VHH binders against o67189. Designs and how they scored, part 30

Target 1, 350 residues: o67189
Amino acid sequence: METTIFQFQKTFFTKPPKERVFVLHGEEQYLIRTFLSKLKEKYGENYTVLWGDEISEEEFYTALSETSIFGGSKEKAVVIYNFGDFLKKLGRKKKEKERLIKVLRNVKSNYVFIVYDAKLQKQELSSEPLKSVASFGGIVVANRLSKERIKQLVLKKFKEKGINVENDALEYLLQLTGYNLMELKLEVEKLIDYASEKKILTLDEVKRVAFSVSENVNVFEFVDLLLLKDYEKALKVLDSLISFGIHPLQIMKILSSYALKLYTLKRLEEKGEDLNKAMESVGIKNNFLKMKFKSYLKANSKEDLKNLILSLQRIDAFSKLYFQDTVQLLRDFLTSRLEREVVKNTSHGG
Below, E stands for the ipSAE of ESMFold2; O stands for the ipSAE of OpenDDE; V2 stands for 0.75 times the mean of E and O plus 0.25 times the DockQ between their complexes.

## First folded at step 14 (VHH; framework vhh_7uia_1)

Design v1 (at its last look DockQ between E and O 0.62; V2 from the best seeds 0.68)
Fold by OpenDDE, fold request of step 15:
Formats: sequence, structure tokens, C-alpha cells
Structure v1 (fold): chain B 350 residues (1-350), chain A 120 residues (1-120)
Amino acid sequence: as target 1 above (350 residues)
Amino acid sequence: QLQLVETGGGLVKPGGSLRLSCVVSGFTFSDYEMAWVRQAPGKELEWVSDISRSGDYTYYEDSVKGRFTISTDNAKNTLYLQMSSLKPEDTAVYYCARDDFWEGTPFDYWGQGTQVTVSS
């Protein structure tokens, strides 16, 4: 049974369902994220995130195990990202799929949310083990809102800030973002910041400020800014991402991946390898991404990248070992970098 | 504890009027956007109307524009939905909800709902 995200949210927080395992997907990832944010707030320390591409099978099953040696364990919310990657790891063995299904079927105390970052196709939903899994608690779908609703939401946001947007400008913004709520939120916030002194936004202004539409633009924007050493803006974007309910570990994951790739590329470059081939070897095949990575390589020395990786590792360690706030650690990191940059610029100006 | 309580629902003839009320406790209207959402039998939740934190701006679904009016009384911490020219298609359970959409908390709190039935 498919349920809309709003219906599910309403029911879940008022009358918790007996079912324990849910598959979340949809075109409007913003709505999923906002739901998850609320979920995180509700469960606090009992909110657990699993990354299907990183977690081992054993760890995965352990995490889903409800056999707490400690009596009176509070209900937990387990959110699983990149479940598809996990399934790939399990392979095509029927036995492994059956095991997975069995484990998920036996979840009785905790809630498990399998979150997809895109709309699943019917074929995907009809394939095992996802078919069986979806039958346990159901499928939660975050459908697109009507264009009119989205338009009104955007207008509402501008009006609240005392900003008037020209009709053409608004239409352009909507088209540019493809009415994607996540992208719209980011772009609208940027435009609001831009218009802080202006009461009217024109088409030309929107064109100048608006970014190109890319999948997962929000996290990638952060990563882009960080790698290009715009730390001030990166901090702002980070705050926005967090406010949107993006989990900091997701940010860290992407950032770490990019940093590692860049470091690898830098090393290969030093060895005299063709950069284009090198990029392809690390999975960068898209020309746009190649261009971006070239810019990152230009902006960062090998030492910079190494330091970045080490910093990220430290953040990860502190988060996992000492349960420190990952967001705060990231902020501190960015702030520190910003301070260093300011000092460098003042020393050369002077 | 945050609470939303809807009242004012009932049976009305087509073309009639109803006024729904939503009394909120635990927060102030000025801090949040408020919404009315309805659900017809066997149908999905449908957004009906929003009102800004200040109360200065109102938004409506196309199907209710010109017929419904959302408003707030801050002194009473009450959200209203004045419904006029009611149609059978307006039959639904009407919910008030807190709706800070862009702040990451769309419809984070709901009332119990009030039944509106438009029937000849």
C-alpha cells in the first residue's frame, strides 16, 4: 500500500503504526527530508542512520537486531540510505535476499525507514527483495506538489521577506529549478539574501544569481564551495542544509568521496598521467564533473587535499567516538579555514 | 504541549456557509504559518489554505478561491476558515495544521479534524 508522505507523517506522529518497516521514495525529496528531520527530533539519540554503501552485511544485520542485552531499550528509528547499494553488495543470491527479508520482517520494536533519494520505478518496487520489504509497512511516496502550490509557496517566502518578484523572474526560477522543492529552497534563500536591500527581484537579477540545476544541488553546492575555498559561503550553505534536515554524515560522505578522488587525481597528475584518463579511472566520466574537478584541482594543492582528508577523518572520528556534534565540528572546521584565509589575504594586502 | 483543536464542522446544504475554528495552544500564531488541510473520504490530504505568520498574506487552493477565507485572531490564538458557497465536493474532514513549509516543518502538528458535510 502506498501512502503519501503527508498522510504518513500525520499518522506516524499522532498514532504510530504497528508496522515497522517502511520504504520512502519520491520526487520531492524535500518532503522526505523534512519528515526525517522531525523523526530525528522525536527519537534523538535513538535515531540511527545506516549507509547501505558503507555498511557490511554483518553490521547491517546487527544494527537491525532488536536483541538488546539491555532490558528496556527505547524504541529506535533506523534510517537506511543507499539501500540499493547494499542490495548490490548482497549479490544475486536468493538466499541472501531471503535472509534480508526475514530480518526486516522480524523487526517488531524499532522503526526502519528505507529511504531512496529518487523516485523508484514500478519495476524496482516489483522486484525482490524490495517487493517483499515494501509489503511489510508499505511504501511512502513524496509526490510532487502542484505547480500552482509550489509557485505560491515560493511567493509566500519572498513576501514574508518583503520582496516582490517579477512574474517573469518567478517563472524563470520555477523553470530553472524544475519545480524541485529542494532546489527552490536553496535558490530562494540565495535570492532573498541577494535582495536584502532590494524590494524587487527582476528577471535579470534572478538569472545572475540562480545556479544551474543539478541533481543533489544542495550538498554539491556545499562541497563545491568548500573545495573552491569559499568558506564563508560554505558555512551559510551548511546551515541551510542542516536546516533542511540533511544529515551531516551525508554531507561528510560526499565531501570525503570527492576529497579522496581529488587527492588520487593529484597524485596521478604528479606521476604524469593523463588527467582525463585519471578522472575516468576514479569514476568521473561526465564532462561537467570533469570540469568541476579540474577547478578543484586547480584550487587545491596536494597538501591542501591531504589536510582536508585528515580533517574529515578527524571529524568522523570525533563524531563516532566521542559523540560530538558533527555539524558543529564541520562549522568549526570551516571557521578555522576561513580565519586562515583572512589572515593570508591580509598579509598579502598589506 | 502543542495542541490544535478544530471545531465548527457540521452538515450544511449546498450554497451554505460554515465557519471553522482552530484553537491552538503551546505556541503563538505569530511564530508560525498556519494551514487548513482537508481529506475527503477515500482521497488524499488536500491543502486548502495558508496564512502567513503576520496574518497579512493568505493563500488558497484554486478550488476554494473566492469562497473560503482564512484568518487568525491572535488574541484568542484561533485560526478560522470561513467557508461560503459550499459544494458537495467540499465534503471532508478539515484539519488545521502548523505549516512552516520552508523552515523544514511542513504540517508538523495537526488537529483532530472536524467533519464538514455538504449535502442536499
Scores: ipSAE 0.828, ipTM 0.935, lowest interface PAE 0.6, mean pLDDT 88
Fold by ESMFold2, fold request of step 15:
Structure v1 (fold): chain B 350 residues (1-350), chain A 120 residues (1-120)
Amino acid sequence: as target 1 above (350 residues)
Amino acid sequence: QLQLVETGGGLVKPGGSLRLSCVVSGFTFSDYEMAWVRQAPGKELEWVSDISRSGDYTYYEDSVKGRFTISTDNAKNTLYLQMSSLKPEDTAVYYCARDDFWEGTPFDYWGQGTQVTVSS
């Protein structure tokens, strides 16, 4: 079957269709993200993400086939990113492609969502295995919203917070983001926070605030929260990042880089080096980042950073050597840290 | 239990008028944005109109602008769509839906719909 994301969402969450395997693609990736967020809320711990570039054929088929005859089992939602990279691992092996199609056709107890980060062309949809998925499952497209609709959605969000945005400021913001809803959500939230007292946003203010930190502020928000030990908010942001397709290796790379730089800075401080000089030696030259790193150093002891680095190394090793779910390992780490914070707060330090 | 119940559909001649109502229960009506979405026979869902939580901001798809008016009565937990100058192309099932576009999921709850038929 082929359908649109709104039609699919309407039916799936009320009375799901008989099909079990769906391809999600399209130009409006925000709508795919919101669908997957609702799916995550529905399935909770039974919402599983697979990365086609990271998993083996054995792990892939095991994740799709796992059920328990005894003790009961819950229906799962299996979400697959980078499916094209998984197909490359199969190569030109006709029998393996046929096996993949048979496995997908026979999914009975779970739902499988194959998620693309772009709109697929007709030739891609007409090629196996997607041609077969269109037959026994469904193809769901998230078509582009009009620029006028996007403009009005943004205006409505400002107005609901009582903020009057000048027309030229709004036009600047829309052009700057290219009408990208995921970027607009984040930049609008920043602007609302900025304008919380005045309730007015001018062009000059939008130019100063929008994109002031980085083009990929979502990952930095997670890292910032974790390093400032707000583990509860960090868990929520992590779940959001994964749900809208931020690859866990990108998250691990940035977090590991920050942790290593911070640990190095602690060591340089012990040697008596000036903190500003030390920060430049590890590549931190921007004044805003220097201020953030100073706050991270204040919040974390050398031992905290050593334990963080060790934990990240274990997560990376388990993901690669034992093919375990990187996101769940990171989630478990954060949950453990949150639980330790509760114990510290209830224990008397003498 | 969340419920959205549409009424007011029917058969009407071209140029005529109808008012659709959607009575809401199970959530605080004024805390959410509301929308009207329609589906013509054999066609895709069309986002017709929506209204902000306060009622102060409305939006209309171009094909209905100037002919349809969305409004709310918060005391009655009721959403309205006043339809005038109806055309055969307006023939559809009309749904009311709760909208949470930025904070959650667009159209996270739907009514069962009311049929509007514009002919002869």
Scores: ipSAE 0.655, ipTM 0.876, lowest interface PAE 1.4, mean pLDDT 84
ESMFold2, look of step 14: ipSAE 0.563; ipTM 0.834
ESMFold2 (binder alone), look of step 14: mean pLDDT 79; pTM 0.798
OpenDDE, look of step 14: ipSAE 0.761; ipTM 0.910
ESMFold2, fold request of step 15: ipSAE 0.473, 0.632; ipTM 0.809, 0.867
ESMFold2 (binder alone), fold request of step 15: mean pLDDT 79, 79, 79; pTM 0.798, 0.797, 0.802
OpenDDE, fold request of step 15: ipSAE 0.792, 0.786; ipTM 0.924, 0.921
ESMFold2, look of step 18: ipSAE 0.583; ipTM 0.841
ESMFold2 (binder alone), look of step 18: mean pLDDT 79; pTM 0.802
OpenDDE, look of step 18: ipSAE 0.806; ipTM 0.926

Design v2 (at its last look DockQ between E and O 0.74; V2 from the best seeds 0.00; counts 0 for: pae E 2.3 > 2)
Fold by OpenDDE, look of step 14:
Structure v2 (fold): chain B 350 residues (1-350), chain A 120 residues (1-120)
Amino acid sequence: as target 1 above (350 residues)
Amino acid sequence: QLQLVETGGGLVKPGGSLRLSCVVSGFTFSDYEMAWVRQAPGKELEWVSEISRSGDYTYYEDSVKGRFTISTDNAKNTLYLQMSSLKPEDTAVYYCARDDLWEGTPFDYWGQGTQVTVSS
């Protein structure tokens, strides 16, 4: 029997369950992320993330077997992403699956959360190893929120900011985002920023500001912060992204794309080309995005962008060639930039 | 340390009225969105109503619009749900919950619930 994410959350944080292994899946991924965020807050340094596509079988089993032999060790929360990929690595060998199931069944001191980024099909849930997990653990589902609730949530947010949104504009926004709360949140924030001087949002304005739905909404926030050289906040957002199960390679892909586009734009600008035309030539057509890119261009010199690209290439290379942790490399990158900025500011203020 | 305690549930005939109360301790209403949710037998948890932090805005599920009223008394640290024109379909355990969905903390604290039964 599946438990809803809210019910599970309530029970988990008030009365710890006897079960140790849980599968989290559902259509409303935002709720899973919010749960995981709360989990991370609770466990702090004892919150561990495993990537099924990156971790070896041995590492996986080691991570799960780490029983606090010593009575004083704090329970750990182990979150596993891309579990399907891990299963693929194990192959179709029955023995390997049995071993996996045995290991999961024997988890005693830690909580294990297997997170899927979509709703699992009945067939998947009825197949091993998830079938077995359902027997000794729990299946948690994050169902979609009602459209009405989502609508009201959005309206409430606008109202809190003193913004009135036309009905058709609101409907457009909701439809555009498919009532995806993560995407809506991003778009609403954009619109709020846009409306800073306006108290009414029209359909035309929403169309102008809102752009295509991306599954990586939070990644864009990270990229935005990084490109605007808010490295401290970028670090925080990065940690959140990772905690939410965003793959580092996805982050790198988007960041690299933006960096390359910006570098190209900078070069074109130096050649005297019209910036608007240039932006369109690199696929930036949305007015809001154009504005953002203009801000990025102002914030970054050609040399800055070049260095960024090189740094990203290095990170990619180190990840692929030396199997270094991409997330750590990104953190190091951001930290180094932050340190440089602090030094600059202290040198100019003295 | 945070606690929500619902009261006011009971048996009522169709068309009747009930007033639910939720006394909160450990936090302030003005800092959080507050909601009523309900769970009918064999059904999923359903959002019923929500009140903004300021108390200025109230929201309702379509099925309860015009019949239910959510309100707060900050001095008493109490959330209310006035239910009127009750229907058998309203039969459920009603919970008050702290809810900041937008901020990433939906229903992070619940009460024990109060049973509402609407039956002839």
Scores: ipSAE 0.700, ipTM 0.862, lowest interface PAE 0.7, mean pLDDT 87
Fold by ESMFold2, look of step 14:
Parts: structure tokens; C-alpha cells; sequence
Structure v2 (fold): chain B 350 residues (1-350), chain A 120 residues (1-120)
């Protein structure tokens, strides 16, 4: 039962298959994420994410075996990330792999999507448990989009905004991102904003604005909103990031890094350092990023940044030491900040 | 209720021409990209051509460039594929599909397809 993601998407959302367990893998990860976005839209509250590196064996089996006993509870979509890490925890124990295969084979009420962040090799697909999943479920591959298709898509987006991009600038952008649509979407949107008034992009301008941030493409929007204190939008983006498979520890890593850099910049500013030079000393050299950090510094006092750093350290510690849900801790933090911001805005009336 | 209905398929000799139509209802036609995707017997889906929401930008897979032309008639909410210089390897079921690759989900809605057969 092997198929491509377009073929699978075509049938899954119109006439759901009898199979209940699917492996999603491939070189075009953007297509997997768009499929999961539509899946999230369809299942809403019944869309569940499991992290194979964080969930216990018992919790994993409980999540897969959940069925409605009474009433008409609707089917769920269970999305599993880092399944390889879960398999490492099982080790080479044949009995545990046999149990896993039995549980997967007997999924009745839910759909289970095992999501890989790369294209699986033939040996991996021929190994248990995936060999068995191919038999009773399905293997879905997201193959690479052609470079010409991606180039025309990017050109179209600039032209829709009336922006003329020079050919060498376009080729540089495509090569810089490796034709990666997740990165390209971010970089193109930045370049559109940059060029919104002048309506032309040269090679030198693209070199100054665009850069490869492959690990953190989708997290930038969340961090930006949080640091500019738009906590309501930040909460919405957080939910989307988790649904798209962004690991919460990745979010914490990036946010902590930015908070620390900003705090350092506040200290250097107090000592009279030139801000541009200070930014380069903490690794902020790109002109667009310098503009963003200036905005973050304007929006946040030194005390704000100290409190943010402390809060992030507490979230990290509670996640690790007390096995608390990192996403919920981050949500609680944002909700607390949103409530404080609302109080400030509503309590200033004389 | 979204509907995409393909027509215009049939049997044609090599070198011949055929015009496929796809009548669309249930969404604003000009808000989406539209595509033709085909599936030859025993093969995977292959997207053949795509037209931008403005109608000004088209994409063609290399094997059909110069032979196929995608177009729209906004007054009739209809997508067309004009096929010329047809070859036996163009034999397939042809689907029209809605695309939102940049902002949403690519090929999120499909028609039921129309058969094109190229042979003597």
C-alpha cells in the first residue's frame, strides 16, 4: 500500500480508506506539512500530536488504544513525530516490537500518521514495524517538486505584489534556500515587505536581507510576535507550530537565545556601546535582523528581558524535572502575559 | 458544495487534438490556482499544467510544453486544456484540481476525471 502524497490526499479527504495507520516521509516536507494542516482543519480538537522522544511506552499505547465505549465520539487523527526515537527506547526487544505491531494493526477508531522528517531508505521501510505497516496500512511519500515549478511559484508571488526581482537575485535566493519551500515562503515574505515601496529587488539587496535559517523557519514569526508583545497572535501561532510538528524544545531554544542576546544588548547600550557594533558582537549581522532586534529592544525593558529569561528557565526546568507539558507551560506563560497586558491597557483610565 | 466536472475526453489518433473542459462551482474561481493532473494506466499522478488565479501565469511540465495550452473562461467558471500533437503516452485520465500551494493545501479538491486515449 505505497502511494504518493498527492494521490493519498486526493482519496483520503473524499473517501477515507479502510486502513488506519500511515507513514508519511519524503524529501518534500512542505507537502507533508500542508497535508497535516488540512488534517488539523478536518479533525479540530480531535487532532492529537505525540512525540516519540518524550512519551512513555505506556502513554503511547494508551493513546493508540483509546476507543469510544459509549456514545458517538468521533474518530481522531493521531500524529506521531520522532517515531524513530520511540523505537530506540524499545531497543532490539523482539517482544516489544511484536506488541507495537499488534497495537498498530488493531487501530479501529482513529487514524494514525507516523511522520518522518526525511525520506526513508528502502531498508528502513523493509524493517519492522514499518514493513508490517506497509501491509495493513500505508506508506505515503512526498517526492521533491521540480526546481522549475518552485522557481515559477516564487516569481509569481513577487509579481502578484508588483515586485520586479532581477534574475540573478532570484537564482541566488533559490540556491541559498536549496529550493526549500518552507524557507522560501519565509524569505519571500520578508523580501516583499522590504521591497513594498520601491518594487524592485537587486542581488545585493537579497544578499543583505535573505539568509538561511533552515532549522528555525516557522518559529521566527512566533518569536517576533512574543517579543513585540502581541501575545494573542503569538498564542495562535504557537498552536499552529505544534500542529505542524515544530518541537516545543526547538521553540524554547530559539526564544531563549533571542532573549539572552537582547539582554546582553541592553547591558551594552547602558555602557555606551554603539548599537550596530554591539549587535554584531552577539552575532546579529544581517540588516533585516538588525532592524528586528532594534524593534525588540524598543518594546522590551531590561527588566522585561530578565523576567522573560527567568520564565523560560522555569519552563525548561519544570518540563524536564517534573515531566510537565512544555507546550502547556509556554501557553500558560503567554496567557499570563496577555492578561497583564490587558490590565495595563484597561486600568490607565482616569 | 464544491464541484469540479471534467468533460471533453475521448479517443483520438496520434497527432490529433482534443479540448478538455472543467466546470467549477462552489467557490470563487479567481481566488485559486487551477491545475490539470493526469494518471496514465498503472502510473502515479503527474501534474500537467497550472494557471495562476490572475490567469496571467502558466506552468507546463516539460513533456507537454508547446503542445498543451491551459486557459480559463471566468464568465463560465471553466478551466480548459487544449491538447494538440497528441502522443500515445498522453493516454491517461485527466483531472482538474484546485491548488493553494503557497497559502494552504496543494490540490485540495479534485474532479472525477475524463479519459483521454491516444491510439490508432
Amino acid sequence: as target 1 above (350 residues)
Amino acid sequence: QLQLVETGGGLVKPGGSLRLSCVVSGFTFSDYEMAWVRQAPGKELEWVSEISRSGDYTYYEDSVKGRFTISTDNAKNTLYLQMSSLKPEDTAVYYCARDDLWEGTPFDYWGQGTQVTVSS
Scores: ipSAE 0.463, ipTM 0.798, lowest interface PAE 2.3, mean pLDDT 84
ESMFold2 (binder alone), look of step 14: mean pLDDT 80; pTM 0.809

Design v3 (at its last fold request DockQ between E and O 0.38; V2 from the best seeds 0.55)
Fold by OpenDDE, look of step 14:
Structure v3 (fold): chain B 350 residues (1-350), chain A 120 residues (1-120)
Amino acid sequence: as target 1 above (350 residues)
Amino acid sequence: QLQLVETGGGLVKPGGSLRLSCVVSGFTFSDYEMSWVRQAPGKELEWVSDISRSGDYTYYEDSVKGRFTISTDNAKNTLYLQMSSLKPEDTAVYYCARDDLWEGTPFDYWGQGTQVTVSS
């Protein structure tokens, strides 16, 4: 029997369950992320993330078997992403699946959360190892909220900011985002920022500001902060992204794309080309995005962009060639940039 | 240290009224959105009503619109749900919850619940 994410959350944080292994899936991934955020807050340093596509079988089992032999050790929360990929690595060997199931069944001191980024099909839930997990653990589902509730949530947010949104504009926004809360949150925030001087949002304005739905909404926030050289906030957002199960390679992909586009734009600008035309030539057509890119260009010199690209290439290389942790490399990158900025500011203020 | 305590539930006849109260301790209403949710026997949790941080905006599930009223008294740190024209279908355990979905903390704290039974 599946438990809803809210029910599960309530129970988990008030009365710890006897079960130790849980599968989290559903259409509303935002709710899973919010739960995981709360989980991370609770467990702090004892919150561990495993990537099924990156972790070896041995590492996986080690991570799950780490029982606090010593009575005083705090329970750990282990979150597993890309579990399907891990299963693929194990192959179709029945023995390997049995071993996995046995290991999961024997988890005693830690909580294990297997997170899927989509709603699982009945067939998937009825297949091993998830079938077995359902028997000794729990299946948690994050169902979609009603359209009406989502609509009201959005309206409420606008109203709190003193913004009136036309009905057709709101409907457009909802449809554009497919009532996806993560996407909506991003777009609404953009619109709020846009409306800072306007108290009414029209359909045309929403169309102008809103752009295509991306599955990596939070990644863009990270990229935005990084490109605007707010490295402190970028670090925080990075941690959140990772906690939410965003794969580092996805972050790198988007960041690299933006960096390359910006570098290209900078070069074109130096050649005297019209910036608007240049932006369109690199696929930036949305006016809001154009504005953002203009801000990035102002914030970064050609040399800055070049260095960024090189740094990203290095990170990619180190990740692929030396199997270094991409997230740590990104953190190091951001930290180094932050330190440089602090030094610059202290040198100019003295 | 955060606590929500619901009261006011009971047995009522169809068409009757009840007022639920939720006393909150450990946080301020103005910082969070508050919600009422209910769970009927054998059913899933159902969202009933929300109130904005300011208290200026209220939202309701369609099934309770026009019959239920959510409100807050910040001075008393109390959330209310005035229920009127009660129906048997409203029978459930009612919970107050701190709910800030937009900020990433939906239903992060719940009360123990209060039983509402609507029966002839």
Scores: ipSAE 0.731, ipTM 0.881, lowest interface PAE 0.7, mean pLDDT 87
Fold by ESMFold2, look of step 14:
Structure v3 (fold): chain B 350 residues (1-350), chain A 120 residues (1-120)
Amino acid sequence: as target 1 above (350 residues)
Amino acid sequence: QLQLVETGGGLVKPGGSLRLSCVVSGFTFSDYEMSWVRQAPGKELEWVSDISRSGDYTYYEDSVKGRFTISTDNAKNTLYLQMSSLKPEDTAVYYCARDDLWEGTPFDYWGQGTQVTVSS
């Protein structure tokens, strides 16, 4: 059975369907993320995320199990990302696909949401296991919002803050982000802060401040907070990133890239290199990023950055070698850093 | 308990007018962006119009622009849709919704809907 995400949302949160397994896909990923955010709010501790590229076959089937060792049948929502990678682990054998289809068909007490990060083609939807899911469960599509609707929404936000945006500046911003609401929200908020006193935005100003952050919603904020040592807020943003379905590998990649660039910049500073030249040599040319990297350099010693890099390498190794949850390793890392900051601040209090 | 109750639908000839009302309870009306949406027979749900929390900014789908007017009365916790120059393609069930796409809560809560039929 196929439906749109708006129709599905209306039904699911008022009179839930009898089906228990759903595929979410589509061009408007923002709408999938907002649906999942409401789902997480509804299910709380009974909201579970599985990563198909990280979990073993047996762990996957155990997580979908209807049996509870403590009794009681509290309804749960299981959200599965990277299901295609899980299917690759099963291989080509029909027996493995039949087992998967049987497990999915037999979900009776929980809801299972298989989430794709793109719109699936008809060929993919017509192949197993998704063909079977369409029959006993549902296929939910998040269609694109119109470009005019997105344009008017962005214009509204600038107008609400009293900011006059030149038409070519607005069009550039929309093209830069590909009309992506997740990116637009971040860039518009930066531009509002930038123009808070001036109350006007020109094309040149938007070109200087805005950049594409596609598929990395709020990852910049997390990295910023971590590098400025606001570990308490960084923990909160990390939880938000996971609830929005940001893959831990994306977080690790961006954070590692920034840490390595900062360490390199510290070494170049020690050698007397011009800071602007050094920043350009590691690919930092945007004025906003230059400003942020200067603040990161001020907040972090070379030793801090070395320890950060080593910690990230340990997290990556433990995730792969010991099959540990990357998100939990990141959370544990931040908690440890927060505890060190508390001890340091207490020792300096007086 | 959150409730959104739409009224004012009915049968109207082409070119006619209707005023839809949505009475809201269970939350502070002025804290949220509100929308009208509709579902025509056999069609997908469609945003018709939305209004900012302050009431200062409105948005209309192209097909209704100039014919429909969204407004609020905060003292009565009521959202309105004034419809004029009605066409057969406006035939739909109309819903009011608490809806804030920018803040990540599109169509957060819906009313039961009111039927509008435009027929000769």
Scores: ipSAE 0.539, ipTM 0.777, lowest interface PAE 1.5, mean pLDDT 83
ESMFold2 (binder alone), look of step 14: mean pLDDT 78; pTM 0.791
ESMFold2, fold request of step 15: ipSAE 0.469, 0.450, 0.486; ipTM 0.754, 0.740, 0.779
ESMFold2 (binder alone), fold request of step 15: mean pLDDT 78, 78, 78; pTM 0.792, 0.789, 0.789
OpenDDE, fold request of step 15: ipSAE 0.728, 0.663, 0.731; ipTM 0.876, 0.845, 0.885

Design v4 (at its last look DockQ between E and O 0.51; V2 from the best seeds 0.00; counts 0 for: pae E 2.4 > 2)
Fold by ESMFold2, look of step 14:
Structure v4 (fold): chain B 350 residues (1-350), chain A 120 residues (1-120)
Amino acid sequence: as target 1 above (350 residues)
Amino acid sequence: QLQLVETGGGLVKPGGSLRLSCVVSGFTFSDYEMAWVRQAPGKELEWVSDISRSGDYTYYEDSVKGRFTISTDNAKNTLYLQMSSLKPEDTAVYYCARDDMWEGTPFDYWGQGTQVTVSS
């Protein structure tokens, strides 16, 4: 059977299905998490989690097998994470997949939930073992809620706290998070704390809070300015970060990670990869981050990124091998870049 | 034990009115958000309306705005849906549901549903 998670949840807890094995997948991972939380509440000590990347084949099959007719057993809920990693352990041999399918088909006393952390594509669902699970069990999809529904959930939360949010501020917040409920929950809670006295949120305030409530947010502002080549403002933000006690290693690590991801994206574009797929492959799934990385790619050539990476490597090496001041090395790097921009802007260019 | 019981459905002519009631027990009604969700024959569940814990914020699906009114009576632990100007496309089973998506319990309890039929 194939069904949506709300339809499945509605019936599962009142009139459980005859099928025993279900695949949970989808874009709205929050809904899968909440379903599993209710499942854990129902089954208590009979709720079992298996991690496909950490268990052996023997442990997996033992957990799924009926162990004894003489011992008696309560109905259990077995939840399997990282099933794709478990499939990799089985390899590509057809007989190993057939064994797995047989074990899953013959689950009789328990429920088995195979949980994916993404929405599966049609090809993946049409491949074994999931094709067979769709036949004797079920496929449950947690589709993304409509943008309007997510907007109304956010508005309702602000209204409960008596906070009036301007429409453009709300739209910015929704776009920033890519309508992601887990990220929205975090950002909205911060904004509620910020607005506890004023009871009003403007666009400028949402922009400030989204970048100003943690050390990582401030470091990301610095990285943003540097990658967009606003070196004068980047220098000012760097000095602020250091004065507040931010460790230079944190700055270097985030900047190096971004530079490497950007260089990798340039290489993948060169090979003809779809940009959105490439971004997800390097861990960029958030819509706001995708928008920012597109801006960084536009502002930086492949040679710019190569030179940035080499400069960061030299700063790191000099800090470690020659005990040079990392902050001063980074400041010198930014100053040299700013001076080069001044010379470029004052020359005729040939 | 938690229980939600819908009543007030029935057969009505186009343009008519019905009021649905949902009596809840087993939890403090004002601690949770409540919603009306409907399912037409052969269709997926459709969110109709919801109401905040305080009652100060209501939401309505576009197709029912101006025709339906959600309300609560906290003293009676009862949720209402006043339906006016009913149309054949409003024909569905209507469910009362407890919904606290922000706190991790989206639509975690449902009533049995009440049938609304708008015909002729």
Scores: ipSAE 0.464, ipTM 0.787, lowest interface PAE 2.4, mean pLDDT 83
Fold by OpenDDE, look of step 14:
Structure v4 (fold): chain B 350 residues (1-350), chain A 120 residues (1-120)
Amino acid sequence: as target 1 above (350 residues)
Amino acid sequence: QLQLVETGGGLVKPGGSLRLSCVVSGFTFSDYEMAWVRQAPGKELEWVSDISRSGDYTYYEDSVKGRFTISTDNAKNTLYLQMSSLKPEDTAVYYCARDDMWEGTPFDYWGQGTQVTVSS
């Protein structure tokens, strides 16, 4: 029997469940992420993330077997992403699946959360190993909120900010985002920022500011911070992204794309080309995005962008060739940049 | 320590009224949105009503619109749900919850609940 995410959350944080292994899936991934955020807060250093596509079978089992033999060890929360990929690695061998099921069944001291980024089909839930997990653990589903509820949430946010949104504008926004809370949150925040001087948002304004639906809404925040050289906040956001199950390669992909576009734009600008035309030539057509890119260009020299690209290439290479942790490499990158900025500021203020 | 304590539940006849209270400790109302949620026997949790941080905006489930009123007293750190024209279908355990979904903390704290029974 499936439990809704809210019911599960309520129970989990008030009365510890006997079950130790849970599958989290659903259409509303935002709710899963918010739950995991709360979980991370609770467990702190005892919150562990495993990536099914990156972890070996041996490492996986080791991570799950780490029972605090010593009575004083704090309970751990283990979150597993890309579990499907892990299963693929195990192959179709019945014995391997049985081993996996046995290991999961024997989890006693830790909580294990298997997170899917989509709603699982009945067939998937009825197949091993999830079928077995359902028997000794729990299946948690994050269902979509009603359209009306989502609409109200959006309206409430605008109203709290003193912004009135035209009905047609609101409907457009909702449709554009497909009522996805993660996307809506991003777009609404953009609109709020845009409306800082305006109390009314029209359809035309929403169309101008809103972007196409992206699955990686939070990644853009990270990229924005990084490109604007707020490295401290970028580090925090990075950690959040990872905790939410965003794959580091996705982050790298978007960041690389932006960096390359910016570098191209910088070069074109140096050649005397019109910046607006140049932006369009690299696929930046949205006015809001143009505005952002202009800000990035102001914040970064050609050399900065070149160095960024090279750094990203290095990270990619180290990740692929030496199997280094991409997230750690990104952290190191950001930390190094942060340190440099601090030194610059201290040298100018002294 | 965050605590939510609901009171005011009971047995009432159809068409009757009840006022639920939720006393909050450990945080300030103005910092979070608050909600009432109910769970009927054998049914899932159902959102009933929420109130904005400022208290200026209230929202309701369609089934309770016009009958229920959510409000807050910040000085008392208390959330209220005035229920009128109660129906048997309103029978449930009612929970107050901190609900700041937009800020990433939907229903992160709950009370113990109070039983509301509407029966002739």
Scores: ipSAE 0.747, ipTM 0.896, lowest interface PAE 0.7, mean pLDDT 87
ESMFold2 (binder alone), look of step 14: mean pLDDT 79; pTM 0.798

